VHH binders against Type II methyltransferase M.MthZI (mthZIM). Designs and how they scored, part 1

Every score and structure here is a prediction.

Target 1, 355 residues: Type II methyltransferase M.MthZI (mthZIM), of Methanothermobacter thermautotrophicus (Methanobacterium thermoformicicum) (p29568)
Amino acid sequence: MKTTHRIYFKNSADMNELKDKSINLVVTSPPYPMVEIWDRLFSELNPKIEETLIDEEDGLRSYNLMHEELEKVWHEVDRVTAPGGVVIINIGDATRKIGKKFQLYPNHVRTIDFFFDRGYQVLPFIIWRKQSNKPTKFMGSGMLPPNAYVTHEHEYILIFRKEGPRQFKTEEERKLRRESAYFWEERNQWFSDVWTDLTGVSQRLNHKNLRKRAAAYPFELAYRLINMYSIMGDWVLDPFLGTGTTMIAAACAGRNSIGYELDHNFKDLIESRINETLKLSNEIVMRRINDHIEFIREKNGKYYSENYKFKVTTRQEQDIRLYYPRTYKKIKNNEFEFFYQEVNPKKERQSKLNI
Below, numbering starts at 1 at the first letter of every chain, in headers, positions and changes, except where a header shows other numbers; antibody chains are not in Kabat numbers.
F stands for the ipSAE by ESMFold2-Fast; E and O both for that by ESMFold2, at different seeds; each is averaged over both directions (binder to target, target to binder). V2 = 0.75 x the mean of E and O + 0.25 x the DockQ between their complexes.
Where letters were taken out, [cut] stands.
Atom coordinates printed by the task and the answers are left out, and those that the model quotes come from them; centres of patches stay.

## First folded at step 4 (VHH)

Design s01 (from o03_7W with S101D; framework vhh_4orz_3)
Fold by ESMFold2-Fast, scan of step 4:
Structure s01 (fold): chain B 355 residues (1-355), chain A 119 residues (1-119)
Amino acid sequence: as target 1 above (355 residues)
Amino acid sequence: EVQLVESGGGLVQAGGSLRLFCAASGFTFSDYYMAWLRQAPGKRREWVALIYSGGSTDYADSVKDRFTISRDNAKNTVSLQMNSLKPEDTAIYFCAADFGDWRYPLDYWGQGTQVTVSS
């Protein structure tokens, strides 16, 4: 097994490198409109935004202009997403005071409206409540009603499907779908509409300027979503790649990827993260296996995996196959190929026995 | 508590046969894979045969086609049939049980039984 990963250092408002209907899954976290750290990036895309924010102090107009920039990307996302494909956008709302007015800017609503208006099915989406991420400062009038405000502690993982459920017409596709299955206990954890078990992540960056510009969601969030909404060999797109989390998660899950990123300074960081992840890629798959064995020990599984010589809860889990990337090659300045090793139960058990 | 008790060891002539038994108690035997390992004097420990909870088997190259592992889930017993024995098969043979968590040490071990094959 081999996967291909391409990075384009350009604005994803134009993804001419991608054919119509060529992408199976989009997983991304865009810059959030009205969150102050992104003001410069949006103003660089459209200088009217700086005028509206600073000179006019017009929050609503600024909000609308920022979303118009994101919607250029969403138009491209719509063009490239295949029928049956899924678009997943992690987005937070912004609380902010512009001039004299404090309010929430509901970024998730504008994002839902875009895809809903374009005929996408809005699937039940996930509220991601970050653990250990609560403000210490009170908002509004402290202890005194009515001018105190609730704290903002969650983001949305919005899920949109194009033209109904994906069809698998060939035996090869159906086999690969079975091999791409997840464990019953993973399904029960991952398909909850509230995630409270993942903390927000500040990316470790070797250059301080990049830290200020990085969008960050944890590897585990991307890894779950990729396993939930694609099969091995699918093409995953992230139009706001940043530090490369979606690409690295796709590689670890045996999926191809394409990422777009405006800031060329992320290139070396992404390559560094690839190398770091390859050293730990076996650990990711082994953790899934060990968690499964712990779970099934208590639950008396009814079916058996011949691939891994352990019990499973359902028939669909019998065909699961788990791979991890072992090596990669840089094919071009912007293109990488990953090469995989399947988990080998005989070798793993033999290593344990020969101690 | 959990116990694994080996039996059937002893002295045998080269070319002969011997059958080892391991009686297990204190755990749900049918859920565990069972292994036979051996340690010869002055050598490191090595595995020789493995039988999974589903019934499939694996063997070390040094014993393939000569040894056969089997299990009886009704009696909580695993056995090792050893044919065409060679002096190099002389070792203490250990029975082991494990649920299958591949990164952790084996769950349970027996005390071992001595097998001596004369020239």
Scores: ipSAE 0.138, ipTM 0.628, lowest interface PAE 5.3, mean pLDDT 87

Design s02 (from o03_7W with R103E; framework vhh_4orz_3)
Fold by ESMFold2-Fast, scan of step 4:
Structure s02 (fold): chain B 355 residues (1-355), chain A 119 residues (1-119)
Amino acid sequence: as target 1 above (355 residues)
Amino acid sequence: EVQLVESGGGLVQAGGSLRLFCAASGFTFSDYYMAWLRQAPGKRREWVALIYSGGSTDYADSVKDRFTISRDNAKNTVSLQMNSLKPEDTAIYFCAADFGSWEYPLDYWGQGTQVTVSS
């Protein structure tokens, strides 16, 4: 097995490199409208935003203009997404005081409205509640009603499906779908509509204070979503690639990827992350296997994986195949190919038994 | 309490055959893979053969065409048929049971049975 990964350092409002209906899965976290760290980016895209936000103190107009910029990207996402394809957008709402008015700016609602109006099915979506002891503080008048505000503790992982459920028309595609299955216990964990077990990761960025929010988009979040909503060999798109998390997760999951990023300063960081991930890629798959074996010990599985010589809970899990990237080649300045090794149960067990 | 009890060891001439048995109790035998390991004098333990819960088998290259592992889930037994024995097969043979963890040590071990092959 081989996967291809391409990065385009340009505005994803124009993705002319991509053909219509060529993408199976979109996984992304855009800059969040009305979250202050993104003000400069949005104002550079449309200078009118700076005027309405700073000079006029008009939060609603600023909110609308910022979403109009994101919607240029969503139009391209709609064009390139194949029938049966899924679009996943991790987005937080913003709480902010503009002039004398404090309110929440409901970014998730505007995002839902865009895709819903375009005939997408809105699938049950996930509330991602970041666990932390540090950033939660009182808002408003403290202990005195009615002017105290609830804490904003979650982001939304919005899930949209184009046209209807994906069809698998060839025997080869149906086989690959079975091989791309997840374990029963992974399904029970991943398909909860509330995620509390993934914290935002503060990664050290370069000293220019690059996009701190992008660093909070964790590898495991992207990895789960890719495994949940695509099959091996699919094309995954991230129009707001940032530090490369979606691309790296796709490579680890045996999927191809395409990313867009405005900031060329991320190029070296992405390549560094690829190299670091390859050193640990077998550990990711081995962790899934070890977690499965410990789970099934208590479960008393009724079916058997001939591929890996362990019990599973359901018949559908019997055909699972697990691969990890062993090497990669940089074939162009912005294009990588990954080469894979399948997990070998005989080798792993022999190693353990010869101790 | 979990028990693995080996039997069938002994002295045999080169070119001969022996069949080892392991009687298991105290766990759901059919859920575990069963393995035979051996330790020769002055050497570390090495894996010889295993039989998965599904019935498929794997062998060390040194014994592949000479040894056959089998299991009887109704009787909670695993056996090792050893043919064309060589002096280098001399070792204490251990029965082991494992649920299948790839990371952790083997779940259960027997006390071993001695096999001595004379030239």
Scores: ipSAE 0.153, ipTM 0.641, lowest interface PAE 4.7, mean pLDDT 87

Design s03 (from o03_7W with Y104E; framework vhh_4orz_3)
Fold by ESMFold2-Fast, scan of step 4:
Structure s03 (fold): chain B 355 residues (1-355), chain A 119 residues (1-119)
Amino acid sequence: as target 1 above (355 residues)
Amino acid sequence: EVQLVESGGGLVQAGGSLRLFCAASGFTFSDYYMAWLRQAPGKRREWVALIYSGGSTDYADSVKDRFTISRDNAKNTVSLQMNSLKPEDTAIYFCAADFGSWREPLDYWGQGTQVTVSS
């Protein structure tokens, strides 16, 4: 097994490198309109935004202009997404005072409306509540009603499907789908509409450090979504790649990927992350296996995996195959190939038993 | 209390045969894979044979085609038939039971039985 990964350092409002209907899954976290740390980025894309935001103090017009920039990307996402493909967008709403008006800018609503208008099905989506040990910041008039405001503690993981359920018409596709299955207990954890077990990095910490903003999107979030909404060998797209989280998660899950990123300064960080992740890729899969074995011990599973010689809860889990990237090659300045090894239960058991 | 008790060890001449038994108690035997491990003097422990809860088996290359592992779930026993024994097979042989974790320590194992193969 081999996967291909390409990075384009350019604006994803133009993805001419990608053919129509070539992408199976989009997983991304765009810059959030009206969240102050991204004002500069949006103003560089459209100078009118700085004028409306700073000079005119017009929050609604600024919000609309920022979403117009994102919608150039969503038009390309629509073009390249295959029928049955899924588009997943992690986005937060913004609370902000501009001029004399404090309000929430509902980024998720505008994003939903875009895909509704293009005939996408909105699937049940996820509220992601980030874990934090920081004190609560009070907004408005403190303890005095009615001008005190609720704290904003969550983001949305919006899920859109193009045209309808994906069809698997060939025996090869159906076999690969079975091999790409997840464990029953993973399904019960991942398909909750509320995620509270994953932490992000605070967006408020450093206006001068793009890496802190990009790092808010964690590996485990991308890894879950890729396993939930694609099969091995699928093509995953992230039009706002940042530090490479989606690409790295796709590689760890045996999927191909394409990423777009405006800031060429992320190139060295992405390559560093690839090298660090390859050292841990075996441990990612081994954690899944060990978690499963501990779970099934108490559950008293009724079915059996001949591939790995352990019990499973359902018949669908019997054909699971788990791979991890062992090595990679840089084919071009912007293109990488990953090479895989299947988990070998005999070798792993022998290593354990020879201690 | 969990117990794994090995028996059947002893002294045997090269080319001979020996059958080891392991009696298990205190856990749901049929749910565990059973293994035979050995440790020769001055060497680390090494795996010899495995039998999974479903009945399939695996063997170390050094004993393949010479050793046969089997289990009796009604009697809570596992056995190891050793044929064409070599002096290099001299070791303490341990019975082990594990639910299947690959990285965690073995759930249960016995105190071992000595097998000595003379030249």
Scores: ipSAE 0.081, ipTM 0.607, lowest interface PAE 5.2, mean pLDDT 87

Design s05 (from o03_7W with F99Y; framework vhh_4orz_3)
Fold by ESMFold2-Fast, scan of step 4:
Structure s05 (fold): chain B 355 residues (1-355), chain A 119 residues (1-119)
Amino acid sequence: as target 1 above (355 residues)
Amino acid sequence: EVQLVESGGGLVQAGGSLRLFCAASGFTFSDYYMAWLRQAPGKRREWVALIYSGGSTDYADSVKDRFTISRDNAKNTVSLQMNSLKPEDTAIYFCAADYGSWRYPLDYWGQGTQVTVSS
């Protein structure tokens, strides 16, 4: 097995490198309108934004102009997404005081409206609650009603599907779909509409217990979504690639990817992360298998995986195949190919038995 | 209470055969893979044969085509048929049971049974 990964250092408002209907899954987190750290990026895209935001202190107009810039990208996303394809956008709302007016700017609503108006099915989406404890910092008038404001503790992982359920018309496609399945216990964890396991309490508990995780939160989020909404060999797009998390997660999951990033300075960081991930890629798959084995020993597993010689909960899990990238080649300055090895249960068990 | 009780060890001449048995109790036998491991004096422990819960088998290269592992889930037993024995097969043979966790040591071990092959 081989996957291809391309990075384009340009504005994703123009993705002319991509054919219509060529992408199976989009996973991205755009710059958030009205969140102050992104003001400069939006103002560089449209200088009118700086004028309305800073000089005129017009929050609503600034919000609208920022979303107009994002919608140039969403138009391209719509063009390149294949029928049955899924678009996943992680987005937070912004709470901000512009001039004398404090309010929440509901970025998720404008994003939903864009895809809903274009005929996408809005699938049940995920609330990602990033904080497990109430922060001690308060917004508004402290303890004095009525001018105290609730704490904003979550982001939205919005999920949109184009035209309807994806069709698998050949036996080859249906086989690959079965091989791309996830474990029953992973489904029960990942398909909750509230994610709290990627929170500050999890990080603090791990520190207190002296335990470490395989991957940072952004990687695990992308990795779950890619496994949930695509099959091996699919093309995953991130129009706001940043440090390369979606691309790296796609490679670890046996999917191809394409990323767009405005800042060419991220090139060396992305390549460094590719090298680091390659050294740890087997650990990611091994952790999934070890977690499954520990889970299934407490369950009455009715089915058996001949591929990995362990019990599974459902018939659909019997055909799961797990691969990890072993090596990669840089084909062009902006293109990488990853080569894979399947997990070998004989060698893993033999290693354990020899100690 | 988990028990693995081994039998069938002994002294045998080179070229001979021996059959080892392991009787298991105290756990859901059919859910576990069963293994035979051996340890020669002054040497590290090594695996020789493994039978998965689904019935598939694996063998170390040193015993392949000479040893056969089998299990009887109705009787909670695993056996190892050893043919064409060589002096280098001399070791204490251990029956082991494991659910297959790769992070933790083997779940259960027998006491071991001595196999001595005369030159």
Scores: ipSAE 0.065, ipTM 0.594, lowest interface PAE 5.7, mean pLDDT 85

Design s06 (from o03_7W with D98E; framework vhh_4orz_3)
Fold by ESMFold2-Fast, scan of step 4:
Structure s06 (fold): chain B 355 residues (1-355), chain A 119 residues (1-119)
Amino acid sequence: as target 1 above (355 residues)
Amino acid sequence: EVQLVESGGGLVQAGGSLRLFCAASGFTFSDYYMAWLRQAPGKRREWVALIYSGGSTDYADSVKDRFTISRDNAKNTVSLQMNSLKPEDTAIYFCAAEFGSWRYPLDYWGQGTQVTVSS
């Protein structure tokens, strides 16, 4: 198996490199409207935004203009997403005082409205409650009611499906779908509508840079979503690629990817992250296998995987196949091909015997 | 009390055959995979054969097509039929059991049985 990964350093409001209906899954976290760190980026995209941000009466104009910029990207996302494809957007709402008025700017609502109005099905979505730093300040009037404000501690992982359920028309496609299955216990963990457990392993798996951002877009989040909503060989798009997390997660999951990033300064960081992740890619898959073996020991699985010689909970898990990228080849400055190895129980067994 | 007891080892001439037996007690035998490992003088331990709870088998390349592992869940036994023995098969052979895992060390081990093959 081989996967292809391309990065375009340009505004994703124009994705002319991509054909209509060519993308199976979008996983992204855009700049958040009305979160102050993104003010400069939005103002560079539309200078009117800077003018509205100094308006002491009303942040609504700023909010609307910022979402209009994101919606140029969402129009392109809609064009390139295939029927049955899924669009996943991790987005936080913003709390902010403009002039004399403090309020929440509900970014998730505007994002839902965009896709719902275009005929997408809104699937049950996930609340991601971030690992909190210890809070040291209170918003509003401290201990005095009623002008104290609730602390905002979560983001939304919004999930939209285009047209309807994906169809698998050939036996080859149905076979690949079965091989792309997840374990029963992974299904029960990943398809919860509240995620509070994105700590530990994700930081070990080359997330050291991202931890400085206080619950930035982590590898484990992207890796779960890619395994949940695509099959091996699918094309995954991230129109706000940043440090490359979606691309790297897609590569680790045996999926192709395309990313767009406006800031050329991320180029060297992405390549560095690729090299470091390849050193750990076997560990990612072996963790899934070891977690499964520990789980099934307690649960006494009814079915058997001939591929890996262990018990599983359901018939659908019998055909799971697990791969990790072993090497990559840089084709262009911004294009990579990854080459895979399937997990080999015999080699793992011999390695364990040497301890 | 968990025990694995090996038997059937001995002296044999090159080209000959031996059958090793392992009797297991103290655990739910049918849920475990069973393995045969060996250690020759001055060498590291190596696995030679295993049989999974469902009956599927795997063999090391050095013994493939010469050795056959089998199990009897009613009697809590596993056996290793060794054909076309070579001097390089000389080793202490250990029976081991593990619950569906390739983690190491294995859950349970026997004390081993000596196999010596003369040319």
Scores: ipSAE 0.000, ipTM 0.383, lowest interface PAE 11.1, mean pLDDT 83

Design s07 (from o03_7W with S53E; framework vhh_4orz_3)
Fold by ESMFold2-Fast, scan of step 4:
Structure s07 (fold): chain B 355 residues (1-355), chain A 119 residues (1-119)
Amino acid sequence: as target 1 above (355 residues)
Amino acid sequence: EVQLVESGGGLVQAGGSLRLFCAASGFTFSDYYMAWLRQAPGKRREWVALIYEGGSTDYADSVKDRFTISRDNAKNTVSLQMNSLKPEDTAIYFCAADFGSWRYPLDYWGQGTQVTVSS
């Protein structure tokens, strides 16, 4: 098997490289309106934003203008997403003091409204509570009511489906869907509407400009979402690619990808991450397999995977096939192809048994 | 108490046959894959054959088409039919049971049974 990955270093408010209805899954984390690290980026997109931020009495206007810039991208996302496709946006709300007024800016609400107004089905979404150091200092007036406020400890993984459930009309598509299945215990973990088991990622970059733009979600978050909402060979889009997490996760999951990133300086970092991930890509799949085997040891598995020679909980899991990218080839300056190897139960067991 | 007890070894002439047996107790036999390993004099242990929970089998290239592994879940036994034996098949043969982890040590294995093949 082979997957294709393209990166466009341009503003994703214009994705003319992509045909209408060509994308199966969007997974992205945009710059967050009203989170201060993104002020410069938004002001470069629309200079009126800098003017409203200097006017410390009008946070609502800044909020609205920032979302108007994101909505240019969401219009393109809507155009390129195929019927039955899913759009997933990881977004945090912002707490910020403008002048003398402290408040939360509810970015997730504005984002929901955009897709809901476009006729998308808003699916049950995930609250992601980051496993960072829990704040130990109290907010507001310490121990004295009523001016204290709660800590802000989560982000939202919003999930929107276009037009309705995806249909699989050919036997080839149904076969790929079965082969793209996840384990029963993975389903029970991944489809919780609260995620507390993933740490927020703190990206450390060598270049000053890249550090300002380096807030990114973790590989495991993207990897789960891609496995949950697409099948092998699907096209995954990230209009705010940043350090390449969505692209790398798609490659590790056997999906094609397209990413847009405004900052050309990310190119070398993305390629470096690809090279490091390829060295560890087999460990990702091996971890899933060994976690499954340990899980099923305690479970009364009634079905069997002939592909991997282990018990599974459900019939649907019998057809799972697991691949990892072994090599990649740079086809053009902005295009990569990944080549895959399926896990080999005989080879792995021989390695264990020859001691 | 877990036990794997091998039997059926002995001395045989080149080109001959032997059938090894392994009797298992103390665990849910049908949940484990069973393997035969061997250790020749002065050499490391090597894998020979295995039979999965579902009944499918795999063999080392050195014994392929000559050896046949089988299991009887009702009797908690695994056997290895060895045909067209060669002097290089001389080794202590071990029965092993494992739940299926691909990277951790084998769960259980026996004391071994000696097989000697003369020219």
Scores: ipSAE 0.066, ipTM 0.591, lowest interface PAE 5.5, mean pLDDT 86

Design s09 (from o03_7W with S53Y; framework vhh_4orz_3)
Fold by ESMFold2-Fast, scan of step 4:
Structure s09 (fold): chain B 355 residues (1-355), chain A 119 residues (1-119)
Amino acid sequence: as target 1 above (355 residues)
Amino acid sequence: EVQLVESGGGLVQAGGSLRLFCAASGFTFSDYYMAWLRQAPGKRREWVALIYYGGSTDYADSVKDRFTISRDNAKNTVSLQMNSLKPEDTAIYFCAADFGSWRYPLDYWGQGTQVTVSS
């Protein structure tokens, strides 16, 4: 098994490197309109935004212009997404005072409207509530009604499907789909419409090096979504790649990926993260296995995995196959190939039992 | 209280055979994978044989084709048939159980039984 990963340091409003209908899954977190840290990026894309924000103090017009810039990317996302493909956008709404007016700017609504108008099915989506979101002070008039404001504590993981359910027409495709299955207990955790267990950095990957580089878009969030909405060998796209989290998660999950990023300064950081992650990739898969064994001990599962010689809850889990990237090759300055090992029960246990 | 009790160890000449037994109690035996490990004087413990609850088996290269692990779920026992014994097989042999954990250490260990192979 081999996966390919490409990074393009350019504006994803033009993804001419990608053929129509070539992408199975999009997982991304764009710059958020009206969140102040992104003002400069949007103003560099369209200088009129700075004029409306700073000179005119027109929040609504600024909001609309920022979304027009994002929609250039969403038009490309629509072009490259295959029928049956899924588009996942993690986006927060913005609370902000422009001039003397305080309000919420509902970024998720504008994003939903774009894909809904394009004929996508809006699937049940996820409210991501960050556990570390603690207000530093009250908004508005404190304890005095009516000019006190509710604390904004969540983001949205919006999920859109193109044309309808993906079809698996050959026995080989159906076999690969079964091998890409997740454990029953993972399904029960991941397919909740409220996620409260993920902070701004991954709790599962609590290693100092990965936490420092993961930033606000956590590895575990991308890893779950990729496992939920694609199969091994699929092509995953992130048009706002940043530090490379989606690409790294795709590689760990046995999927190919393509990322776009405006800032060339992320190149060295992404390559550093690849090297760090390869040293920990076995640990990620082994944690899934150990969590499963702990769970199934209490559950007393009725089905058996011949591949890994442990019990599972359902028949569909019997064909699960787990791989981790062991090595990679840099094919070009912007292209990497990852090479995999399947988890081997005899080798893994023998290595540990002999110590 | 979980208990694993080994028996069948002893002194045997090179080329001889010996059968070890492990009696298990205090847990649902049929849900556990059973293993035999050994520790020679001045050496680290090494894995010898493992039998999965479904009955399939794995062996260390050093004992493959000479040793056979088996289990009896009705009697809660696991055994190790050792043929063509060599002096280098001299060790304390431990019975161990795990639920399917891929982590070391294993869930449960016995006290061990001494096997000595002369000349």
Scores: ipSAE 0.105, ipTM 0.591, lowest interface PAE 5.7, mean pLDDT 86

Design s10 (from o03_7W with S56D; framework vhh_4orz_3)
Fold by ESMFold2-Fast, scan of step 4:
Structure s10 (fold): chain B 355 residues (1-355), chain A 119 residues (1-119)
Amino acid sequence: as target 1 above (355 residues)
Amino acid sequence: EVQLVESGGGLVQAGGSLRLFCAASGFTFSDYYMAWLRQAPGKRREWVALIYSGGDTDYADSVKDRFTISRDNAKNTVSLQMNSLKPEDTAIYFCAADFGSWRYPLDYWGQGTQVTVSS
C-alpha cells in the first residue's frame, strides 16, 4: 500500500489542478471571518475589507466581504466534490467589538447557507466543545444585568453531503470499504453530535505567527473525520492546509491527500511534522488496538478477527485491516509518497513479551 | 484467585525432549492467549511460543520447528513440546496468560520451571 500527498502553495479560490467531481472528502478549517488575527489575510485578498473594517468601522459589511472571499473557495469545493462526496468544515463564530458595537458574527450560519443554497444535504453536525478551564474573565457589565454576555465555548464541525449516499458498485470497492471499518466502540464515540474529549491545539508561537496558530486544529479531530467519512485509498482535500494536520491525518489513515496553502512559509513546518509523525505512526494504530482490547475484555464479543486474533462486537469488524506509514519519499518539492506496513500481531506481541 | 502452575521441567541431554505443562485457574481461560517465555542465566527474558484464543500459534525463530505449543480449553491447560533440545535452550520457562493487550503488561505469570540441557 502507497498513498500520494500533494501541496499547492496558492490561493484555493482557483483549484485548476483538480478535475470536476474528483474528490470524495473535504476536511478543512478556514480562516475565521471577524477573528482579528485573520484581518490582514482577508484585507490582502480584498482591500475593501480594510476600508470597511478600519476606516468605516462597519462590522456587518466587513463580515459579508470576508465570507465572499471564503465563498470563492467553496465554489471550487463544490465543483470538485463528487456526487456522494462529503464536505466537512470546522468553523468558529467570532465575538468582536467594532467601534462601540459588540456582537457575535455567526460564521457557521453563512457557511451552512452557502451549501444549503447549493442543494447539499446538511447532515447532523458536531458541536466541538473544547476542553478548557471555566473562564475567569467575564464579558460586558460583570455581575450586573442586562449588559453581560454569554461566553462562547464551542466550534461547529459542519457536515454536508452532495446529492445523496455514496455508491460502492464493485466488489473491490466493497471489500476496501469493509477493511476501512471502525470498531463498534469507536462508532459510538465518534458519531456523537457533541465532542467534549478533544482539546484545541496549544498556542506556543509568538504573535507574528498568530495566523498559523489559529489555522491549527487537532490531529485526532481530522483523523476521526477521515475514518468516519472516507475509505482507504480515497483522496482527501484541504483547501486551507496550514500546518498540514489534514494531510498527516490522511496519511496515518491510509488516505491520499491534496492541500492548498497560501503561505509558502508552512513548507518546512509540514515536512518537519511528517518526519515526527512517522516516528509515532505505529503508536497511533496500536492505541486503537489497545483501546479495543480493553473494551472487548469486559464485553461479550460474538465475532473474531482472524487478521488480528481478537474478538470483535460485530461481523463487519472482522474485516478491519490496520496500516501505518513506515517510510516516505519526497517525489517533488510539493509531492510525497507514503509506504505502509500492516499491523503484525507476531511482531507487536514479541515487542511486548521481550522485556 | 488466579494461578498458573508449570510442571515438566528437568535435566536432559542435548538432542533430547521435554514436555512442559501449565495448569490455569481463576479466569476465563478460553478468552486468553497463552505464552511460554524463558530466561537464561545472564540474559534478558524472551518469548518462545504463543497460542492465540482462536488456536493459531506463533514461535520465536530460535525454536521454530523444534517446539510445539498446544492448549486444552476443557482442562484449562497449555503445553510446550520441546524437541531436539540444545544447551542454549537452558533457561527457566514461564507460562503466561494475556487477554491480547499487545502493548500492556502481561496479565498473569507462573512461577517458572527449570530446564537444563547438558552437552
Scores: ipSAE 0.081, ipTM 0.581, lowest interface PAE 6.0, mean pLDDT 86

